# Designs tried in a protein design chat: VHH binders against F-box protein At1g11810. Part 53

Target 1, 377 residues: F-box protein At1g11810, of Arabidopsis thaliana (Mouse-ear cress) (q9sa94)
Amino acid sequence: MTTTMSTLPVVLVDEILARVPITSLRSLRSTCKKWEASSKTNLVGGKATARKSSHVGFILIGDKICSMKLDLNGGDDFVDTSVNQVSAFDGFAISQLFHCDGLLFCISNNHYSNYTLMVCNMYLGETRLIQNRSLFESYQNFCSYAFGYDSSKNRNHKILRNNSVSGGYEIYSLKSDSWKDLNVDLEKSIHLWRLGSVSLKGNAYFRVIKVIEEGVWEYNLLCFDFTRESFGKLLSLPFESLGDEGEGIMVISCVRDDHLAVLYQRDTLGIWISTEIEPNKVSWREFLQVDLATLDGFPDVFIAGRFIVDEEKQVVVVFGQETELDLNHGNAFIFGRDGYFTSFTVGDAPPEDFTSYVPSLVSLQIDKTGKRKARDD
Short names: E, the ipSAE of ESMFold2; O, the ipSAE of OpenDDE; V2, 0.75 times the mean of E and O plus 0.25 times the DockQ between their complexes.

## First folded at step 17 (VHH; framework vhh_8h63_2)

Design l5 (from j7 with G35H S50G; at its last look DockQ between E and O 0.47; V2 from the best seeds 0.69)
Fold by OpenDDE, look of step 17:
Structure l5 (fold): chain B 377 residues (1-377), chain A 122 residues (1-122)
Amino acid sequence: as target 1 above (377 residues)
Amino acid sequence: ELQLVESGGGLVQAGGSLTVSCAASGFTFSSYAMHWSRQAPGKERELVAGITSGGSTYYRDTVKGRFTISRDNAKNTLYLQMNSLKPEDTAMYYCARSYEIHGEVYTPFDYWGQGTQVTVSG
């Protein structure tokens, strides 16, 4: 019996699928019905067990979206990285990248003249361009964005953005393919980080500052609930971050799809992971504390930008900017317990916006009737 | 008391040049990103240019190559040099501030000046 791709054992197919670059999954779907079915099953069933040991996702390097696979296997070859530019975004200069539920939301700055908003399903190979409404067109480059979904049966994905000038908000719905004004009342003392939010379980979490008095502020978290289309209460952080006492650097990241992690950098590097997180409530556990002064080879000036937590290996990978060193290399540092410290280079620039990627079957096609064609499973 | 006071507006012929200034007081000017916005009659206020505490600049496309934003931290003053002015540039020009922490800008703008009128005659 000639072994054809269709006659391969399911276990082997699963292994192949686990090893195939994210960008090639679409091609694999077209191979045969069996592969497609296996792909769907593996994607939906979370059985990406084989991928548990690796961090797979999309990153922004410069203005290019890249796929990244990061394997943290320990030993002398502790780090294996594979970074590949995603051709689907050729011709676009990407300024911001968001991920939610297997969808990518990208903001393209084409020579500062035309900002293009696009949502992509990389698995299905679908892209939707989002049309801007005239009222906010001039403010697109200064908006803070959030990407999430509501609790509806089919998960309506939505985009939130604010106007830096007016302080107003608008929300886009994929289902309706339309923008609407959102009347949300945030305290004037709350300011959002311009570069956006992290999506978790359909909600978005913003890094914010709360101004206490002129020149005095503290870091906080703020959740936007896409179901209620409202902001939650300020969420307390597990550290003190008064700006007047010394400005630390706060970074937020998702730990898979279940938890939020916060990094706080001062003289020490602290990482906390949420144990419970809701729009109005959060609890934290300490994951790692590192005294940066004790680390041989750590640069004098480093600004953390993004980080990945590996709970299995009990390490944190931190991407950031070194001001004194060759700005032409993206350096990453790995921190672990008991003083474990190493570094590696990722591309020509520090990666921005790492997100773990899980494929989605959400179609971005708009039925001429305005109805999303539910693919009849 | 926090203050932003714009000045330098006036009437100018098309193709002419004008510099508007914004004097800041009551806060640490050097620690904030500063911005120019304008509002034409019957139109919404729009962003024109911005400058970070580190000196990085951004411009609206329609003013790129014509306008230059700068700042003098020693004088707590923001500037907008406007060259090759067009009738479409006619507006009330406002300066505003935004928080900047470790080079990262936060939104929204939290304080505005009263504005200075720029009128470009065709």
Scores: ipSAE 0.837, ipTM 0.936, lowest interface PAE 0.5, mean pLDDT 87
Fold by ESMFold2, look of step 17:
Structure l5 (fold): chain B 377 residues (1-377), chain A 122 residues (1-122)
Amino acid sequence: as target 1 above (377 residues)
Amino acid sequence: ELQLVESGGGLVQAGGSLTVSCAASGFTFSSYAMHWSRQAPGKERELVAGITSGGSTYYRDTVKGRFTISRDNAKNTLYLQMNSLKPEDTAMYYCARSYEIHGEVYTPFDYWGQGTQVTVSG
């Protein structure tokens, strides 16, 4: 009869989310259309030697989602940035952000230890709450999440989660609006980084470690296939990590939704791009190698975070993981060939997360009368 | 041999305090993230608090401000100081470890103690 304290905050959050005005999301939609048009302007003019490259997406700075546009120019002012907090999320503290198929999957923590899971189409202004299995239980026992879709005709979008305590897996289907337990045959020597999944072609790729013996491990890459609903075999990496005594840093990213990129940092910063990537097969090519120790003016301590590959400009943009008071350096770096580097600042701190986003008419519900003609593909 | 041994559980009255400890051996304690979880009868095991090798902490919101996790790397011991205890804190308390690489916690937790019972009378 009496409402439990944990149930009141959940109900209040749902009521707030349901009352978010669609008009505030329309403002974001018009901004996304402007970004899409801006990204394609240089293609129309096609004859310019030093064309701009634009990267648009959403970043997580602290617990707030921001829109970002990053222009890589060909001249002396190499980079222009635009970062704007998305006001539609001002009432939420976002802890994790995933992108797949034009949709964002967001995890929000509320005041009473209840987490809200939501899938959003920022271009269409649509939001869908993901039902948890129990209203009164904490589902956030340090879950690892992944977001993807299967190969069905209309792409059933799915969310995978791993419970850090039980080690069990669950999968949510947007089509059925339900969770189910998933029996996973994954050897116990494999451990997943909690925040380390990236979606590519409907499947999720994880940075994992494989424990060889107590305290001895190596990085590996692992795919979760959302069609089979199972993990594949470990995928080969283009570098050796076992002999690095745990000092190397591995980061993964997508390139144009077609390829996976991997960064490995020691004294040298190496970036490779997949030439072939499937759930059980990968091949790599080298993209960039930078000897950090030879860069005059580069900070003494730098730990790579999320990164963006720009194949047209042959550079990589790498966000740092740490912020310190140093007016000589930004929190993001651009590396190129032959020792080229520069720095710039994004927000008050390095992004906690970043995902590229190409706005389109992809939605959770498609109107067949004309919206497909508005796609500029 | 790898071991996690909890101790210090017992009966305590509501509003009271209790400290539980976890003695670790057989591995390099200072290289791992450490966690406390609890399981009440008939319920799933839930995370309570965690601490990284570098001392960064997290807490379940329902215990924040009342519980304090700490570690003594020289003694290979993990602690949970529990203040202002409530009957709903009654549970078996387990310590666990996880791999931690560059401050990032990996899942699932790969080793667990057998637990120590904390009972809070109302």
Scores: ipSAE 0.683, ipTM 0.861, lowest interface PAE 1.0, mean pLDDT 76
ESMFold2 (binder alone), look of step 17: mean pLDDT 82; pTM 0.831

Design l6 (from j7 with T52Y; at its last look DockQ between E and O 0.53; V2 from the best seeds 0.66)
Fold by ESMFold2, look of step 17:
Structure l6 (fold): chain B 377 residues (1-377), chain A 122 residues (1-122)
Amino acid sequence: as target 1 above (377 residues)
Amino acid sequence: ELQLVESGGGLVQAGGSLTVSCAASGFTFSSYAMGWSRQAPGKERELVASIYSGGSTYYRDTVKGRFTISRDNAKNTLYLQMNSLKPEDTAMYYCARSYEIHGEVYTPFDYWGQGTQVTVSG
């Protein structure tokens, strides 16, 4: 019933701070305004500092968490990457990562243990192990998870999960350090992807399928609203997946913590970015369309994984899924306009998951002082 | 019509072995992830083992090293080989499927068999 806090090494904090985070303009507005003001005062004779585009976050390579910095410099011919394994997790085989509000939610599947659930604040060096609930905490490799927070003043961070056997839902509250059953009114025809939810503005977005009839399904998008603790309505996608005979691949990602992006791959790879997204409505704009069949030197077999949108450079970075050996290409691709593409390598194997990171001062420690009112500390 | 039919259950002595099987029909078996779950009297149903269409397997800790899940896509049949059986393995064993698309599994399991009883006397 009690949580035990553990502290990450101070070396990890310095490494995280050295990487410029990828953030939405709204989440970074005060910092961006100060950075822009400083850049303009320092840019008396040049604009070179405004050309760098950096993406910082965490990736899964195999079952290990790595920090990643990806610099897209001026000109398309230079990509600078830095990938470092996070040693604080060396004893864990991580299967999923979620980022929300500067916190990482990690799921570990050790060979000789049940799933270990933990929430980490890498900036403060704090971790919290999430206690199992006996009715729901059997070894499960088909559960679907989401991480978010409600709209309360102090933001209560929460974890949602679906039990693959019972079909039931539970929600964990970091504030109360406890799980509770949720009565969720979701149609039986809706199935959640086990590995796929992304957090945006406190809510979680799932790639789901809706089953139309036996063996016939289509992709949909579904939001879990952590304030209402309920699912919204199915959200429209900017593409049709019904009738693709299971050939299409859908991936979702966030853009600067402010927008959702979707990728749909057939013989064409399309990327759209949300112009408005809320639990019950969405609108989309096209970002990039790439006809993969016309690319000279592109591998014959490619399955898109997680991706990063760079609006300044007008490119998308797409990690390939690990399916086979490819001696002529890296494990990541950059696609741009007019048939441009290139490849590069991160780590020893293709990244299996990626999430952007913004440092946070949110504390994970449980206050067990017993004091009700303080007189000024 | 969609069917999952378990068979091969029965009474077995502690320390013994038993194989249960699940015959699938009415759907493209090779396109789905499959699992075995069990329910003992007075207990909740629990996942025992699962297998992806590509052959990747996952096991509950209490059965690792004793149980083996396998599938024969040509025969539309799922198997669970149970060795070194213990009285606490006594349960109704259920076969189930879930959607799998591009190697990724969707939750929850969407169809269940009627089950086959395994009883281990000690």
Scores: ipSAE 0.719, ipTM 0.874, lowest interface PAE 0.8, mean pLDDT 76
Fold by OpenDDE, look of step 17:
Structure l6 (fold): chain B 377 residues (1-377), chain A 122 residues (1-122)
Amino acid sequence: as target 1 above (377 residues)
Amino acid sequence: ELQLVESGGGLVQAGGSLTVSCAASGFTFSSYAMGWSRQAPGKERELVASIYSGGSTYYRDTVKGRFTISRDNAKNTLYLQMNSLKPEDTAMYYCARSYEIHGEVYTPFDYWGQGTQVTVSG
């Protein structure tokens, strides 16, 4: 019997799928029904064991969306990184990238005159352009965004936008393909980070500052609940951050789809992972503490931007900007226990965003009636 | 009390120059990124220029090379020098602040002035 693509053992197909770039998954679906079925079952369901050891996702380098595969194997060959520009976004200068439930939300900046909001399902190869409201179009790139979904049976994905001009909030629904004004407000002392939020379990978490008095502030977390369409309470952080502009830098990231991680950089680098997290409640465990002064080869000036936690290898990969060395290189540092420290180059610029990617079957197609077509599994 | 007060607007002929100013009070001016926006009749308000605490600037494409944004932290004052003015530059010009921490902006344009009118005659 001649071995064809359709006659390959499922185990082998799974192995192949696990090794294929995430941007090629669409093409693989068209190979045969068996591959499609395997893809749906193993990739979309997160069951692909082979991907557990790797960090696969999308990153923003400069204004380009790239796919990234990061393998942390330990030893001298600790890092194997593959970064490839995603051609689907050719012609677009991307200013912000968000990920939620296998969907990408992108903001394209065309010279501050024409902003384009796009939602993309890379697995299905679908892209939806979101129509902008005429109001405040020129300020879209300066708005804070959140991407999430509600608790409905089919998960209605939504986008929250802070209207910087009016001080209000807007919410877009994929299901209705429409914007609405959201009557939510924050205390005047609470300020959202411009570059948006991290999505976790349908909710979004913002890095925020709370101003105590003029010149005195502290970092906090704030959740937006897309089901209730409201903000939660300020969430307490596991470190003290009260200070002024001379204080440390806070970064947030997801650990898979289960937990939120916080990085606090000052003289030391601290990483904490949430043990429980809800819109109004959070608990933390310490993951790593590093004295940066003890690390040979660590730059004098480094600003953390994004980070990845590998719980299996017990390391943290931190992407950031080096101001004193080469601003033209995207450097990353790996921190581990017992003083483990190494670095690698990702590209020409530090990644601004990273998101672990799990394929989604959520269709972005809208029928003539304005209803999103659910693809029958 | 937090205040942003714009001044310097007026009538100017096409090709002329004008400087508008924004006096800030009630907050630590140096800790904020500042910006100018404008709103023409029947149009939406649009960002014209921004200046960060570190001095980095942004300009709208239509004003690049013609407008210069600057700040004097000692005087708590924001400026916009406008050269080679065009009728299309006619608008109410507004000053706004954005909190800046470690080079990152929080809640852009969280407070606005009342504006100063700039009219360019053809």
Scores: ipSAE 0.687, ipTM 0.861, lowest interface PAE 0.7, mean pLDDT 87
ESMFold2 (binder alone), look of step 17: mean pLDDT 84; pTM 0.838

Design l7 (from j7 with V105I; at its last look DockQ between E and O 0.74; V2 from the best seeds 0.68)
Fold by OpenDDE, look of step 17:
Structure l7 (fold): chain B 377 residues (1-377), chain A 122 residues (1-122)
Amino acid sequence: as target 1 above (377 residues)
Amino acid sequence: ELQLVESGGGLVQAGGSLTVSCAASGFTFSSYAMGWSRQAPGKERELVASITSGGSTYYRDTVKGRFTISRDNAKNTLYLQMNSLKPEDTAMYYCARSYEIHGEIYTPFDYWGQGTQVTVSG
């Protein structure tokens, strides 16, 4: 019997799928029905056990979206990294990248002075351009964005953005393909980081500062609940973060799809992972503490930008900017227990974002009646 | 007390130039990102230009090449040099501040001046 692609054992198909770049998954779907079914079952259902040992996702390098595979199982070199530009975004200068539930939300600065908002399903190969509202056009790229979904049966994905100039919020719904004004207010003492909202379980988490007094502030977390379409309470951090002269750097990241991680860099590097997290409540466990002064080869000036936690290997990968060194290289550092420390280079610039990718079957197509076509599973 | 006081507005002919200034007091000016916004009659307020504490600048596309934002930290003053002015530039111009921490901007702008009127005649 001639071995064809359709006659391959499921185990082999799974192995192949695990090794295929995430940007090629679409092509694999067209190979045969068996591969498509396997892809749907193993990749979309989170059962991609084979990929548990690697970190696969999308990153923003400069103004380019790239796929990244990070394997931390390597022998002496410990790190195997593959970075590839995603051709689907050719011609677009991407300024911001968000990920939620297998969908990418991108903001592009097009040559024509207009910012383009787009949502992409890389698995299905679908892209939706979101029409901008004239009311918010004047604020251009100064808005803070969040990407999430509500608790409805089919998960209505939504985009939140604020008006950084005059205040105010609006929310876009994929289901209705429309914007609406959102009457939410934050305390005047709360300021959102313009970038870096993280999506987790349909909600978005913002790095914020709470101003205590003029010139005195502390880091906090703030959740936007896309079901209730409201902000939660300020979430407490597991460290003291009072900011003044010598304030630390805070970064947030997802640990898979289940937990939020926080990094705090000062004289030491601390990483905590949430044990429980809700819009109004959070609990933390310490994951790693590193004295940066004890590490040979760590630069004198480093600003953490993004990080990945590997709980299996018990290490943290931190991407950031070195101000004293060649700004033309994206450097990453790996921190582990017992003083484990190494570095590697990722591309020509530090990644602006990293998001673990899980394929989604959410269609972005809108029928002529304005209804999203539900692909019958 | 926090204060942002704009000045320098006035009437100018199309093609002319004007510099508006913003005097800041009551906070550490050098530690904040600053910006100019404007509001024309019947329109929403829009961001015109911004400058970080490190001197990185942003301009609205419609003013690129014509406007220059600058700051003098020693004088606690923000400037906007406007060249080749057009009737469409007619607006109340507002100065505002934003927190900047390790080069990161935090929004929204938290304090605004009273504004200075710029009128460009056709």
Scores: ipSAE 0.607, ipTM 0.813, lowest interface PAE 0.9, mean pLDDT 86
Fold by ESMFold2, look of step 17:
Structure l7 (fold): chain B 377 residues (1-377), chain A 122 residues (1-122)
Amino acid sequence: as target 1 above (377 residues)
Amino acid sequence: ELQLVESGGGLVQAGGSLTVSCAASGFTFSSYAMGWSRQAPGKERELVASITSGGSTYYRDTVKGRFTISRDNAKNTLYLQMNSLKPEDTAMYYCARSYEIHGEIYTPFDYWGQGTQVTVSG
């Protein structure tokens, strides 16, 4: 069932714009008076004596969507953070969050409704419910999802999902408001992480494992190309995982919506950033290497989760997976060169997901023919 | 060598109870996520319940509160206790596994048993 306004969350434009990084907003300043006023009120400092880097996005904490602004300062008080629950989503339990092209794809369930798939334009205050096939309504807890767009003139946004029981795939087109079965020739030895993919330049990137023999596997990276509607070849990683006997942890993230970053954790925490990334080609450069065993005062148990790269400050912000807020450390860590680290707390539970956000003028309203309205260029 | 063998199916009256089990061999049972799926005649196979290596569970809405999935890692056995059975629960029930790495489940399920028939008469 497609509805436009009956169940939609309400989002204030000023609240969204106050949390968006200033440098990423310059291309939209001329179209939004309220946005321009809000971006100017976020400036800090009378002179350019303190270099500040800001990251704005949405984060999942305990099935609630929260807006987050993270300021990395120079000198004292290196990190300032603000996290605010988005009250417009209070009636929804959000299990997964994706960002693509300024749109937010959410998977939610409230106490008495079917699982709900939503695409939200937080800047325009528009939400579009995605019609579920009746055959897949209960499968949503065991589907792997991806969100992206094709290279058509007005970008058709699409949702990919994988059925964990059959191994089959479906793809949804926002333009046509419909699902179709997708024939995929992916090797049976390749398994996708059920809860995550990241979108970059319209395509989705998955952490996968390739099974070599029973109980022996290695991490790989795989792209789904939303234009061709097919998977690419396995992409090379800047580290070896096969000899790690299942102890290594791989995480992927985006950097400024134009690069992919990969984190690999064993005794060390390594972070690499792509210098080139396409469905069938990738090149990497090293960003940071941290020997966790040498960090004085670092917690005994740490499992890396989603992360944010700040190239200007030469640090990485990593959300923890197996930490407790009652410990002497928070649930988020900042790592830098030469053994630098600090921690801070985002909420009462480990953050489950994070995505950066850039406002979009793409309308989600459907006209009489089912055509999606023209996107913002 | 790798095997999942279901048992315990049978005929039961509506409102009755039944436990099906799945004996696993040929792999390290405690390292995998496990699940029960079912397939009624003319229908697609559907996930009924799943359980992680650490004991976290999921249930399809239509069976929640009536069915209980459990595992005994010492005996390499997966169980499904089914209470308050309805004619709609009539199906072949299949045991399955999937890779689980650092508590994170990978899709799809990669190995299935032969199934055990559960028939609920009204």
Scores: ipSAE 0.713, ipTM 0.869, lowest interface PAE 0.9, mean pLDDT 77
ESMFold2 (binder alone), look of step 17: mean pLDDT 84; pTM 0.839

